# VHH binders against Rab GTPase-activating protein tbc-8 (tbc-8), part 1

All scores and structures are predictions.

Target 1, 248 residues: Rab GTPase-activating protein tbc-8 (tbc-8), of Caenorhabditis elegans (i2haa0r597to844)
Amino acid sequence: INTKEVRRMAWPYLLGLFEWNESPESRLEQFTSQYWQDIEEWRVLEAEVRRRDEEAFRAARARKAASPVREESCDVFEDPNEPTCSQHYDRENLITLFRANLHRIDKDVERCDRNLMFFSNKDNLESLRRVMYTYVRRNLEEGYTQGMCDLLAPLLVTFEDEALTLECFSLLMLRQRGKFPQRPGMSKCLLNLRSLIQVVDPQIYALISDIDYAQALSFAFRWFLLDFKRELSYECTYKVWEVIWAAQ
Below, numbering starts at 1 at the first letter of every chain, in headers, positions and changes, except where a header shows other numbers; Kabat numbers aren't used for antibody chains.
F, E and O are the ipSAE of ESMFold2-Fast, ESMFold2 and OpenDDE, as the mean of both directions, binder to target and target to binder. V2 is 0.75 times the mean of E and O plus 0.25 times the DockQ between their complexes.
[cut] marks letters that were taken out.
Atom coordinates printed by the task and the answers are left out, and those that the model quotes come from them; centres of patches stay.

## First folded at step 1 (VHH)

Design l1 (framework vhh_lunsekimig_d3)
Fold by ESMFold2-Fast, scan of step 1:
Structure l1 (fold): chain B 248 residues (1-248), chain A 121 residues (1-121)
Amino acid sequence: as target 1 above (248 residues)
Amino acid sequence: EVQLVESGGGVVQPGGSLRLSCAASGSIFSIYALYWYRQAAGIERELIASITSGGSTNYVDSVKGRFTISRDNSENTMYLQMNSLRAEDTGLYYCAAEYDFWSGYPEFDYWGQGTLVTVSS
């Protein structure tokens, strides 16, 4: 039995993309069409981003000949830390925000699972980049947060379908939003995770149960989703994710 | 947020050894990975070594077998043991921290101020 094929079929249902009685073929076609349409749209924005990057690079090189890098020249290339940016997205603001997200994504993609043979193939790395670019274009208010590629990569490896990966990732991100570090949402998630850890891994539960509850569970949660994902085989990650998704 | 302070740089002869330290203060439990970068005069900053909170290490080819990165979580300190130093290793060495996805801190790496390593005869 090919467990990868089973995962390809089951995961969209477990994540809630499809209803259990639903025939998914027409919706898959819609996802694919929308996905490539979105790519065509943001490629125009990316071209402008790269033009600005090239201009900034040339300006920095010219300036470096006359004045070495100084703190007054902090704006050389990467400047996603613009303070208190407006939520209004005219074309200039849209391009500036999209540029910042692309820079974060490109940085993370280079660190994401390069040890895996799947991502030694440049085409697969480019697929990862495209899916994440499309995600942030659809979700500019939330934007890109470091580690998102670590959640996206296993989905792409499993599906090998960019559009389906994006839709499932979007649902996974909705589920994860309640787990981000806002005190009420994070505390609830950590309580639920404690119960899951007790069932899935009683040894880890025993280790963390008698120390500062919030810090211990926060550390375990991060190790479980990010550090352990990078340390464990994809098979272990898949099994754990399936338990979590099925329980919800 | 985390603050990083490098130390241990100095002048050493070719073939010598140095041990760099990077002391972290602040939210170290939110750090996913720690990095050593170096910058030589007129050359772009280069990532040379990394260590994750889980202890996985990675090195650029030019330092493999010569440099060893390690971490002491109880002291919130990361180390870079540099052996068989070459003139080409001369530069300003920086440590950087990457926060994990769940920390709520900004997505960008935080940098220390750097420590100078000079390998000369």
Scores: ipSAE 0.000, ipTM 0.135, lowest interface PAE 17.2, mean pLDDT 69

Design l10 (framework vhh_lunsekimig_d3)
Fold by ESMFold2-Fast, scan of step 1:
Structure l10 (fold): chain B 248 residues (1-248), chain A 125 residues (1-125)
Amino acid sequence: as target 1 above (248 residues)
Amino acid sequence: EVQLVESGGGVVQPGGSLRLSCAASGFIFSSYALYWYRQAAGIERELIASITSGGETNYVDSVKGRFTISRDNSENTMYLQMNSLRAEDTGLYYCARSLPEYDSFGYVTEGMDVWGQGTLVTVSS
């Protein structure tokens, strides 16, 4: 049994997707079924977004090439806040929000390190894109924030299962937004995190030892995203993640 | 059972051509990047060509313009077309699939988990 296999089995439980006394098989099938249904739905929306993007591009190009030509009032992307052309409120709002998110995701996915062997495979980049698109379709109001693909990527690498990756990523995002309630045993998780960091980085440990639990977790998350990844080996980063996730 | 099996090696004169095949079984062929390695007497095994699941190819400088890697996903087979062969191309040719060992952000830690048995190519003088 290798470390990646252990993580693949353990992470859904540590993130709170499954209870330790739960058989996950039926729920995994439900996640997979729902995932591919969601993809079928947003592919229709994506097709409309891409059609409108091409229309807007052609309109913008025509205006630049022929300034004297009057602009058509029914260009949906010319001024979506103006009620001067035929615009269906709910559908147009959905398409506008989805479009903005797709553009942000596309830029970040293309910037994902293509020299990494997993992501040198175009199919794996498309997996990353599909999971991210599905996530933002389910969470349009909060949408995509630049850098989210950096959190999604290690989950996809570990699981190699788009539906499972999405569910775990969704829980990680809820945790990041402070939507998870405190669990019994938080003090033990803080002690475990501090013990891990003390062994790996005594300087960071000295800083943490004087900070309360909530502040310590906020620092740990920021270190992981911004700086900790650079200072710790990847194995130590995984261990810090697992302790943080166990704390819930 | 996951397997890679090479074929197509043989003896050829300088300037000649050979086509190597790598038949795969036991895994979803279309989802993996695949590699050709060469091992000559007295030197370390070296990567000479790779092909991604999407069909993008890479070659070591010594074979660029002479060798062409390709794949047929419907047949679960990868090929190496070798043209303008030189004495220096003599060696055992292996096909391989890498183990996807990664750090927390997807950075590759190198490792091949499946190897073929090798096929011998001899370019006689």
Scores: ipSAE 0.000, ipTM 0.093, lowest interface PAE 19.5, mean pLDDT 69

Design l11 (framework vhh_lunsekimig_d3)
Fold by ESMFold2-Fast, scan of step 1:
Structure l11 (fold): chain B 248 residues (1-248), chain A 121 residues (1-121)
Amino acid sequence: as target 1 above (248 residues)
Amino acid sequence: EVQLVESGGGVVQPGGSLRLSCAASGFTFSDYYLYWYRQAAGIERELIASITSGGSTNYVDSVKGRFTISRDNSENTMYLQMNSLRAEDTGLYYCTTEGFLDYTGSQFDYWGQGTLVTVSS
């Protein structure tokens, strides 16, 4: 797989979204319909978040005007970062959690791969934001962690289809969280990474060759998924991911 | 050893056209994303156009519709066709690829010497 069009076709199968013997048209339509339905739902929540942000800002400004000695805190409004104990949310708790995630996502989207011209276009950054907002709304307990946009971005560039990107990203995140339903292929995946590292960068391979095999490969796997993406070109990232996904 | 060599710059009147070339060697050209940057005197380099390995293109708004980036994988050459040139298009034009990694994981980019484009009456 070496062209964008081939990757666009093959990646959903490699990630396990489609089975090799199925025609994807009806499922693609279903994904698209569900995606835009989800956006309509969270846009209502987002509007309330933005309204509350404005109120908090206005209140802070009014307090400063009323007193020469107000507060010495730097923050205009609170950004909660506490994990919730309950998975059940009333509307207030839902809005609070969603607000915290939106703030984290907005910070990362602004910084995401600005050196890549694709994301110099505001419309493409808004696509990235929408996909990530939808993902965190579906996975609110896990929430947004800095760097998730770096994993999402190559998928969006490849697919240029928000709904398909979301479905594929969701499968990638299952693997990243170590919650993949079947893990019989994990050792094979790590073994394939060794071969890839040896081919792609013999000097890095030489440096890690004397470290405990399992520990070195575990580190390499995390490196490629979490740490290495920021330093790899998109093309190298694509090739590494395709090897990992093929191993499942 | 990776090399990128820009050419095609020159002096042109407003409304004129120029075609820049970037000749590449030392890597598998067809596998890489390619970029054109522009730098005016004393100003930071600005990314103005990109082309992916698959041929998808992107442009900054100021050049969209006037500039066209393309690649010829058989010749290991990238082009920038510049039409309806304006005074603000004056600058040094550089081509580069997506970053390469050294074995410490640090990215390094290969840059040529650039080609000068001057738009003046």
Scores: ipSAE 0.000, ipTM 0.120, lowest interface PAE 19.2, mean pLDDT 70

Design l2 (framework vhh_lunsekimig_d3)
Fold by ESMFold2-Fast, scan of step 1:
Structure l2 (fold): chain B 248 residues (1-248), chain A 120 residues (1-120)
Amino acid sequence: as target 1 above (248 residues)
Amino acid sequence: EVQLVESGGGVVQPGGSLRLSCAASGFTFSDYALYWYRQAAGIERELIASITSGGSTNYVDSVKGRFTISRDNSENTMYLQMNSLRAEDTGLYYCARDLEYSSGWPLDYWGQGTLVTVSS
């Protein structure tokens, strides 16, 4: 069968979203309902962000018009400086943080690999944007870091389901942040990881074989998810991710 | 049956030297890469040195220039020459065989270990 269909079925289990003995139907319905509820909530916040962006644009235009020197290319959308750390978010602070994250996401979406036909479709870019907006709304403390869209994009291409993509991405981010609980049987997973890496990429296997296995796993996680995704094809990225996920 | 037997451990003063040996049997010694691992009390076992079937060697930074791994295929024995020993070199030293000829991750064939204590 189709390799993409196999990945679509297998990845949620490999990532730990579903147990191998459970039926996913009811949980998928819950994820979908929660996802669209979250979108309705942050759309209200986004409307205020856009109102403020338009106000800033008008103010910048008025300022430029008052000067004899007129600049045609002006960047009205500035990333705000990081606000003072706060653990309590009132509405104003929430909007400020959300706005900053949306601006960072929008810039990364503009840089997204449009060579892939999937993202030449504007609707799919908007799906990518919605999923990431929802993720940062749920995780404002961590916020958006450049490169997260590169990690999200292959999941969206594979699943073509925003809610499922968000849940799987959230688990992947927990693992990347070192917050995913380690489970019994890690040594057995590493044996399988060795065999799979050897088959998929003997050159990478040779590179990591000289490093302690715990350090090799940490290195591979960072290497493929953040540093080398831009230089790897989606197919190579998928194969490496499957190896890393199987080790967890 | 695959067997790896370490020897040569002991008590030595800082700055001293020891040579560890790993005697192998039950497989074609010359076909496999071999490794030395070290485990200190309360610390995870770490790979410190490797030697391929072709004789290429590799070391972790903490022992580079002080330790030398070598092999004698005619005697089915691997060695670790340890010079300028430090207190942090104290631990159990394990010999391990590679699972496959291109693999650097030996996970199933280990010796029983030999204790090295660096103290005055």
Scores: ipSAE 0.000, ipTM 0.087, lowest interface PAE 21.9, mean pLDDT 70

Design l3 (framework vhh_lunsekimig_d3)
Fold by ESMFold2-Fast, scan of step 1:
Structure l3 (fold): chain B 248 residues (1-248), chain A 121 residues (1-121)
Amino acid sequence: as target 1 above (248 residues)
Amino acid sequence: EVQLVESGGGVVQPGGSLRLSCAASGFIFSDNALYWYRQAAGIERELIASIYSGGSTNYVDSVKGRFTISRDNSENTMYLQMNSLRAEDTGLYYCAKEFYGDLSYEGFDYWGQGTLVTVSS
């Protein structure tokens, strides 16, 4: 018996993608068709992102650089934490947000489980990248948050099917909403935690207020976001996740 | 403390090749975009190539197809493979990094000592 095949069959039901009285084959075909249509759409956007990266590089070159301090960069990030009330982006805003997300995803993909044999294969890293690009295109307001690739990777290893992985990952993200709120919500939760610490223990707050906000975010984010994945082997991660999913 | 050390420069004939290296320390190499700048005599430094943390690259038109930027995250080293060198490629080549992940440090680049490339017969 192959435990991986059992997980491949069970996980879509545990995550709530399929009902027990449902034929999965028809929906799998729909997921696959929609997935590759979405890829065709965002490849056009990606081409424009890469073209703008090149344009930004040329603009940076036009400036004369003679000092290492406060030089304008060709790697310009727009802040996707600035909320929009509408999911209807004009093309410029859409490309700007997508660009910021692609840069974050690329940063994390190269670091994702490289010691695992599955991801020593470049094709599998490209599968991971495609699934995550598709996810953020569908969820552009939430965007990419550091560590999401660590949640996506075990699904891709288990399913070895990009479309199915995407659908299951999307449901996992909904379940993780309290841990993966929109980035402004996450920052507010951490500020609220700091405020609570100030009230409960002013001495600790005095120490913590000298800590870089980004470092505090990284610590809390690891605990809330990664469901302990980095502290556990893949096998232990699978077991913990299965218990959590079954209980929900 | 951030340190960047360039090497691999030298004198080469037109049409020749050189490989520059930039050895890095004092930061998480894999997390940073890295750049090659070039400074010709009497001219301020110009950005010629970049490589983002994810491996995406950009080049100025004059070096496209001739130069290849690459990185080895396990060795904390960035490379610039220069082929079909021209007299116009002569200059000091500098390695730099950018920090953009934290608002407190956004907009800073760090520079190495430079390595001299001379293309002449």
Scores: ipSAE 0.000, ipTM 0.297, lowest interface PAE 14.7, mean pLDDT 69

Design l4 (framework vhh_lunsekimig_d3)
Fold by ESMFold2-Fast, scan of step 1:
Structure l4 (fold): chain B 248 residues (1-248), chain A 122 residues (1-122)
Amino acid sequence: as target 1 above (248 residues)
Amino acid sequence: EVQLVESGGGVVQPGGSLRLSCAASGFTFSSYDLYWYRQAAGIERELIASITSGGYTNYVDSVKGRFTISRDNSENTMYLQMNSLRAEDTGLYYCATGDYLEVYSPDAFDVWGQGTLVTVSS
């Protein structure tokens, strides 16, 4: 009996990827097929990003003889609240946005759970990068936010399947953004989870107590999924996530 | 606070090899892009190699295939392996860290080491 195998089987159902009365084989084949098609597409975009990185390298050399030019830069974000030069996703803006996201992902990947044996293997770190690149390409408007790799990593360790990890991660991100639909008849489960939060962490409970149950739990998801993962061991993270997912 | 210290320079015969090291302290080494610059007497400083936090490397054509940049995040050290050295490789080699690919990032900084001298026998 392997607890990892139990989690691998249960998590897609807990996250709402599969219905309990569903045979998942056909959907797994679809996920795998689409995943590798998406990779072929963004590898072309990545090649152009790396070519532009070479141009940036050459420009950095030239700047040693001249002051930096700051006239036109649609990829420059000094403040997250500042608008970009263009809000359209034409080819130039697509590549510029994708480039910015790849740079952010690369930095986070190198920081992600390197103390785990799983991620000491560079192939597994590359799997993490591929899944994250694919997610961002599918969700370019939202883009990459620091800490998203912390949410992705436990799923990849559990599944060891890039396509399945991506689909489950996508649902997890919908839940975090409050877009995941609640299952019918969950009032008792939500009450029980709220009661547990009250007992386990009265500070968090007090902070969100003025908000309706559904709203309070949506805030708890963001805190549990991002902040708690960084503070807890993987085993504790798994247990907390399973309680949260089962309740919704 | 943030410090970079180069070592490994010396005198070498044409065709020889040297390995330069850049030891870093005071920052999260694994999160930053790292660079090697070269400056010969009377000649402008040149960016010759880079390695990003993600491990992607870039080289100028004059050193491509001869020099290899690498990093060891566990040791907070960056290396430059120099093979098939030529007289024109003579110069002061500088280690630098920054974020030029995200040039206007609020977290960007430009820190330089003191340099290490490489002399390829005249």
Scores: ipSAE 0.012, ipTM 0.436, lowest interface PAE 8.8, mean pLDDT 71

Design l5 (framework vhh_lunsekimig_d3)
Fold by ESMFold2-Fast, scan of step 1:
Structure l5 (fold): chain B 248 residues (1-248), chain A 121 residues (1-121)
Amino acid sequence: as target 1 above (248 residues)
Amino acid sequence: EVQLVESGGGVVQPGGSLRLSCAASGSTFSEYVLYWYRQAAGIERELIASITSGDSTNYVDSVKGRFTISRDNSENTMYLQMNSLRAEDTGLYYCARYFDTSGYLEDYDYWGQGTLVTVSS
């Protein structure tokens, strides 16, 4: 049995996306349909962002030609104002805020785990970009914060399914913000997941079996919360995450 | 290199008010979601308030309506205005900025040293 396939199966349940007795296929179809509908919507916004980027580039080159003694070139896309706390953005404010987020995401995506074989494929980097763009479009108030791609990347590698990755990442972000909705009945599922963890990492299972879930969570929090450290392998990250998730 | 410094803590009577500040050096706040956490003696740190780059705020139910989080990106400072303080609000208050490859984890010392709030009479 492939450990990766075990993780693909277990993680959505561990994160609380699916019920244990649920056939997930209808919900996965709903997630997929909504995901691609969201992409169609923000592709229109992205086209306008790229148009403005091209205009800004042309304007910068024209200024350099007019003042050739100036040896500087800035591709800084910083908005002069702070985003409003309004729930409704007019189109100009929406485009401006979305543009700023896309620029931050693009920089992080190009830096994300480039030496990993999975991300040596440009199509997989484009998948990472699409998922993150869709996430920030749905969560524009929170926006993109540097390092979010480090949390998203392991999920994408595991699932290789953009819509499922987005839904699981969204739950992970809610947990990280301390806003995860209470899900009654999860305690019974944790015992079955402990058996799965025993197969993946017997040493971690032994550790969990020696202490209460609350104590395991407190202990694990000190090691590696949700941020992917540069020096950790994906396998080590997966094991740490599974301990933390199982403890909840 | 990045440092967060909390201040404004102290001893206050029940029903009183206190204003906490969190100042950043070596970095700016403008790119980040900002958080206030509270740790009571022997208890794990809990998230009590957050503010996004768009000034959207969230609070844990126990402080909702009593505490107000705000930010000033030009001063690299975040605030927590605490009103109608209760004995259970006693604790060490920490500020944090969220998601930096080196910033979020406690082991990276991106969280400040904390400022103690004691509510007693």
Scores: ipSAE 0.000, ipTM 0.109, lowest interface PAE 18.2, mean pLDDT 68

Design l6 (framework vhh_lunsekimig_d3)
Fold by ESMFold2-Fast, scan of step 1:
Structure l6 (fold): chain B 248 residues (1-248), chain A 122 residues (1-122)
Amino acid sequence: as target 1 above (248 residues)
Amino acid sequence: EVQLVESGGGVVQPGGSLRLSCAASGFTFSYYALYWYRQAAGIERELIASISSGGSTNYVDSVKGRFTISRDNSENTMYLQMNSLRAEDTGLYYCAADWEGLPYTSDYMDVWGQGTLVTVSS
């Protein structure tokens, strides 16, 4: 019952967002201000994305009426090295990349834990979408990968604060990509985590057992967190995450 | 770094053959379902062939009997053997990987390659 409040207070410190001797109030104000400024910026980009989506939809409908043709897929993540027309502009490239990411996010959001009471509320699904859009706009090189919303969702449920959720999620993604510093004693914690994972998913355990500790941690974050989210309740997911975060 | 790199594209006459390769690095691809996508000029990227971790294959109707997808887990490489090539096969060919068995990964690809160009011209 008090567990959620404890997690709301502890998680930013466990993820490394705040120092244990730090007063977070001024940084929370900065996060909130920057978050809503970022939203104003990408809403302009989103408007253009939706205009292009409507245009593509009308073109596809016209083609289908004239000739039976396969439906176009918009759920494919596009590589930045795709062929570009002679009209190569910064804004055009930005909108193309952003559009591809928004399409992936929109599909994942529509499918994200709609059976959970929190996400049965459409406003909370829109919060999830806004946080994810803002993350992607800040991290276009990495872009959106399927399942990222499953990592974001428990953070949003816990914090109920979009700006704080974004900052904590950004740190979680750095850890997932192996860009976060490893703490002393992690190799023993990872070995113990492997034993736990063997009980939950023997196939993933076999995969991890064949990899060096440095590589195993990157794989564990990507596959274990997503798989634990899928196989375990939110409560069990929270406990596993706290063990992993403390080991980092 | 997790990466897929395509190779083997080029210019070929109608009726000719090409073999595309997709090399994986930074991960054990034997656990992944692997895909070949094609993007022609002015057309959205389409799935043309897939192979599961267990070796089950699927093809789009336009390439059935002409294209063969295969994988070599020991070489961490996937192939697309393209026979009886036609002008409509011209395009950029992308390989992609997705972890099979996770319900949330069935509709999206985890990893994409950079693409390799195939041109069928007389």
Scores: ipSAE 0.000, ipTM 0.096, lowest interface PAE 18.9, mean pLDDT 69

Design l7 (framework vhh_lunsekimig_d3)
Fold by ESMFold2-Fast, scan of step 1:
Structure l7 (fold): chain B 248 residues (1-248), chain A 122 residues (1-122)
Amino acid sequence: as target 1 above (248 residues)
Amino acid sequence: EVQLVESGGGVVQPGGSLRLSCAASGFTFSSNVLYWYRQAAGIERELIASITSGGSTNYVDSVKGRFTISRDNSENTMYLQMNSLRAEDTGLYYCAVRSGYYLQTPSGFDYWGQGTLVTVSS
């Protein structure tokens, strides 16, 4: 799998979105329909967020003029590092969580791979934003963690289809979570990660091989999930992901 | 309780140096854009420097080459190194943290410090 066209066709199957014996056309139509319905829903939430942001800004300006009183932020970093069981949110909690996530996403989108010609186009940057907003709306318990846009960006470049990108990204996130030390199947995951490190970075592998395995690989999981994309070109990242996806 | 505590201000002669610090408690800096503002008597606060979570910096023209903003997320602290100080640098210096709350609006901020006074006089 070496070309963009081949990757676009193969990746959904490698990630497990489609079975090799099915015609994906009807499911693609369902994904597209659901995606744009989800966008209409969160656009309403986003409008309320922006309205509150404007009111808060005006209130802050008025307070600064009247008294130099210290303000406490309405935003609290949730640090959703671990997924929780099903949650019920009233509208106020939903808006508060969504707002905090939107602002974190916007900061990362602004910086995400601007040197790549694809993302020099403002419309493609807006596509990245919409996909991530939709992902977070579906996964508020996890929320947005800095660096997620670096994982999403290669998928969007490959597919150039927001709905398909979201579905594949969701499966990729599920697989990435399965690689944390706390998850079942860790022994097989550790062997696969060890093999990957040996191929990608033989010097790091040499250091790890002489140390207590469980302790050393806690570092390697962080390296793999958050820093890996930053250390490799897109082509190298694509090849590594394809090896991991095929091995799992 | 959320707070920002500034330190390092003082009196210095023109051409001197000062290092300001801003320590945060009750939240972490990791994903925030961090700012230093300056307020001179009779003038509204102006943005002096900013630093993103990725380490990208921005400065107003009057301080470029003289001031350096930096951050240490492990210590939950940000710094402003001020070199070649001038009389016009005199003012109350505030650190501020924008969580992205007012991202659509240029001047909104979540947290402000108490301010630390810098006086440059011969």
Scores: ipSAE 0.000, ipTM 0.081, lowest interface PAE 21.9, mean pLDDT 68

Design l8 (framework vhh_lunsekimig_d3)
Fold by ESMFold2-Fast, scan of step 1:
Structure l8 (fold): chain B 248 residues (1-248), chain A 122 residues (1-122)
Amino acid sequence: as target 1 above (248 residues)
Amino acid sequence: EVQLVESGGGVVQPGGSLRLSCAASGRTFSDYALYWYRQAAGIERELIASIYSGGDTNYVDSVKGRFTISRDNSENTMYLQMNSLRAEDTGLYYCAAGIYEPSFDLTEYDYWGQGTLVTVSS
């Protein structure tokens, strides 16, 4: 089998999604079912976000074309005894947060790994967008940070399976945020990563030489995946990840 | 199938200029990262310049300010403009592209041209 197929089989175990003695079949079906169910839910939210964005855009254009002195909007008539719906308030906050995240994701997707033929296919770019939208919907308070698509893209290229990609990416993000449980051999893994950083960038090695290893791992993942992705081919990125994950 | 063909190499005196071209056939390269590598006699190939799909460029220090990489996606062609050439610039110049294919071995996903010879000699 080729190297891509080996990575597709090994990475879920290396990332800690499956146990080494576990048959993943039932869990894969569960992940797929949940993934498409989540998409059905957020597509309704996205449609409302896009509708509001279009209305706001048209209203802004109308004001721009008209005098700044415009008639006030009509007051809504409301029954004073009608109880306040908490669901409405929760949904407004949800839509507001989701919209902000969608805008950030859309900007990054336009430039995420456009150097690969894989992402010149609009369907694959749409897959990337769906996975990231689903991730932020599940992690709305933490939300989207610029560069997260660069972490997601290699996983999607390797797996070509949106649900599996999402689950593996979620674990990778927990590690990035320092919230993934420490594994036996963590110190050895981080020492190996430290040695690799010394070879690829002596300046950054000097910076991290005296910090906690868990913090060094979070810093190095961000550095390697976001700052050196363009200097390193996907193959080099894959090899660095596999060394780090295998030593965990 | 993707094929890369370099051209524009030749013999030039120190201080002279050459423009190398890399023409692609098969697929559109607009979303590819494109690279120029150089191989001097008896040493391994080194990356000297890169240009990404978004237009960002990078150069090895020894050629920075003297060489300019560019691309024309409508012609499916990449260029390397070489100015103020030095004897140390002598070598085979290869173009390469990053690509994804479903059956492609990820350890070998770069496409390579056959190389074009540049000789800087007085």
Scores: ipSAE 0.000, ipTM 0.107, lowest interface PAE 19.6, mean pLDDT 68

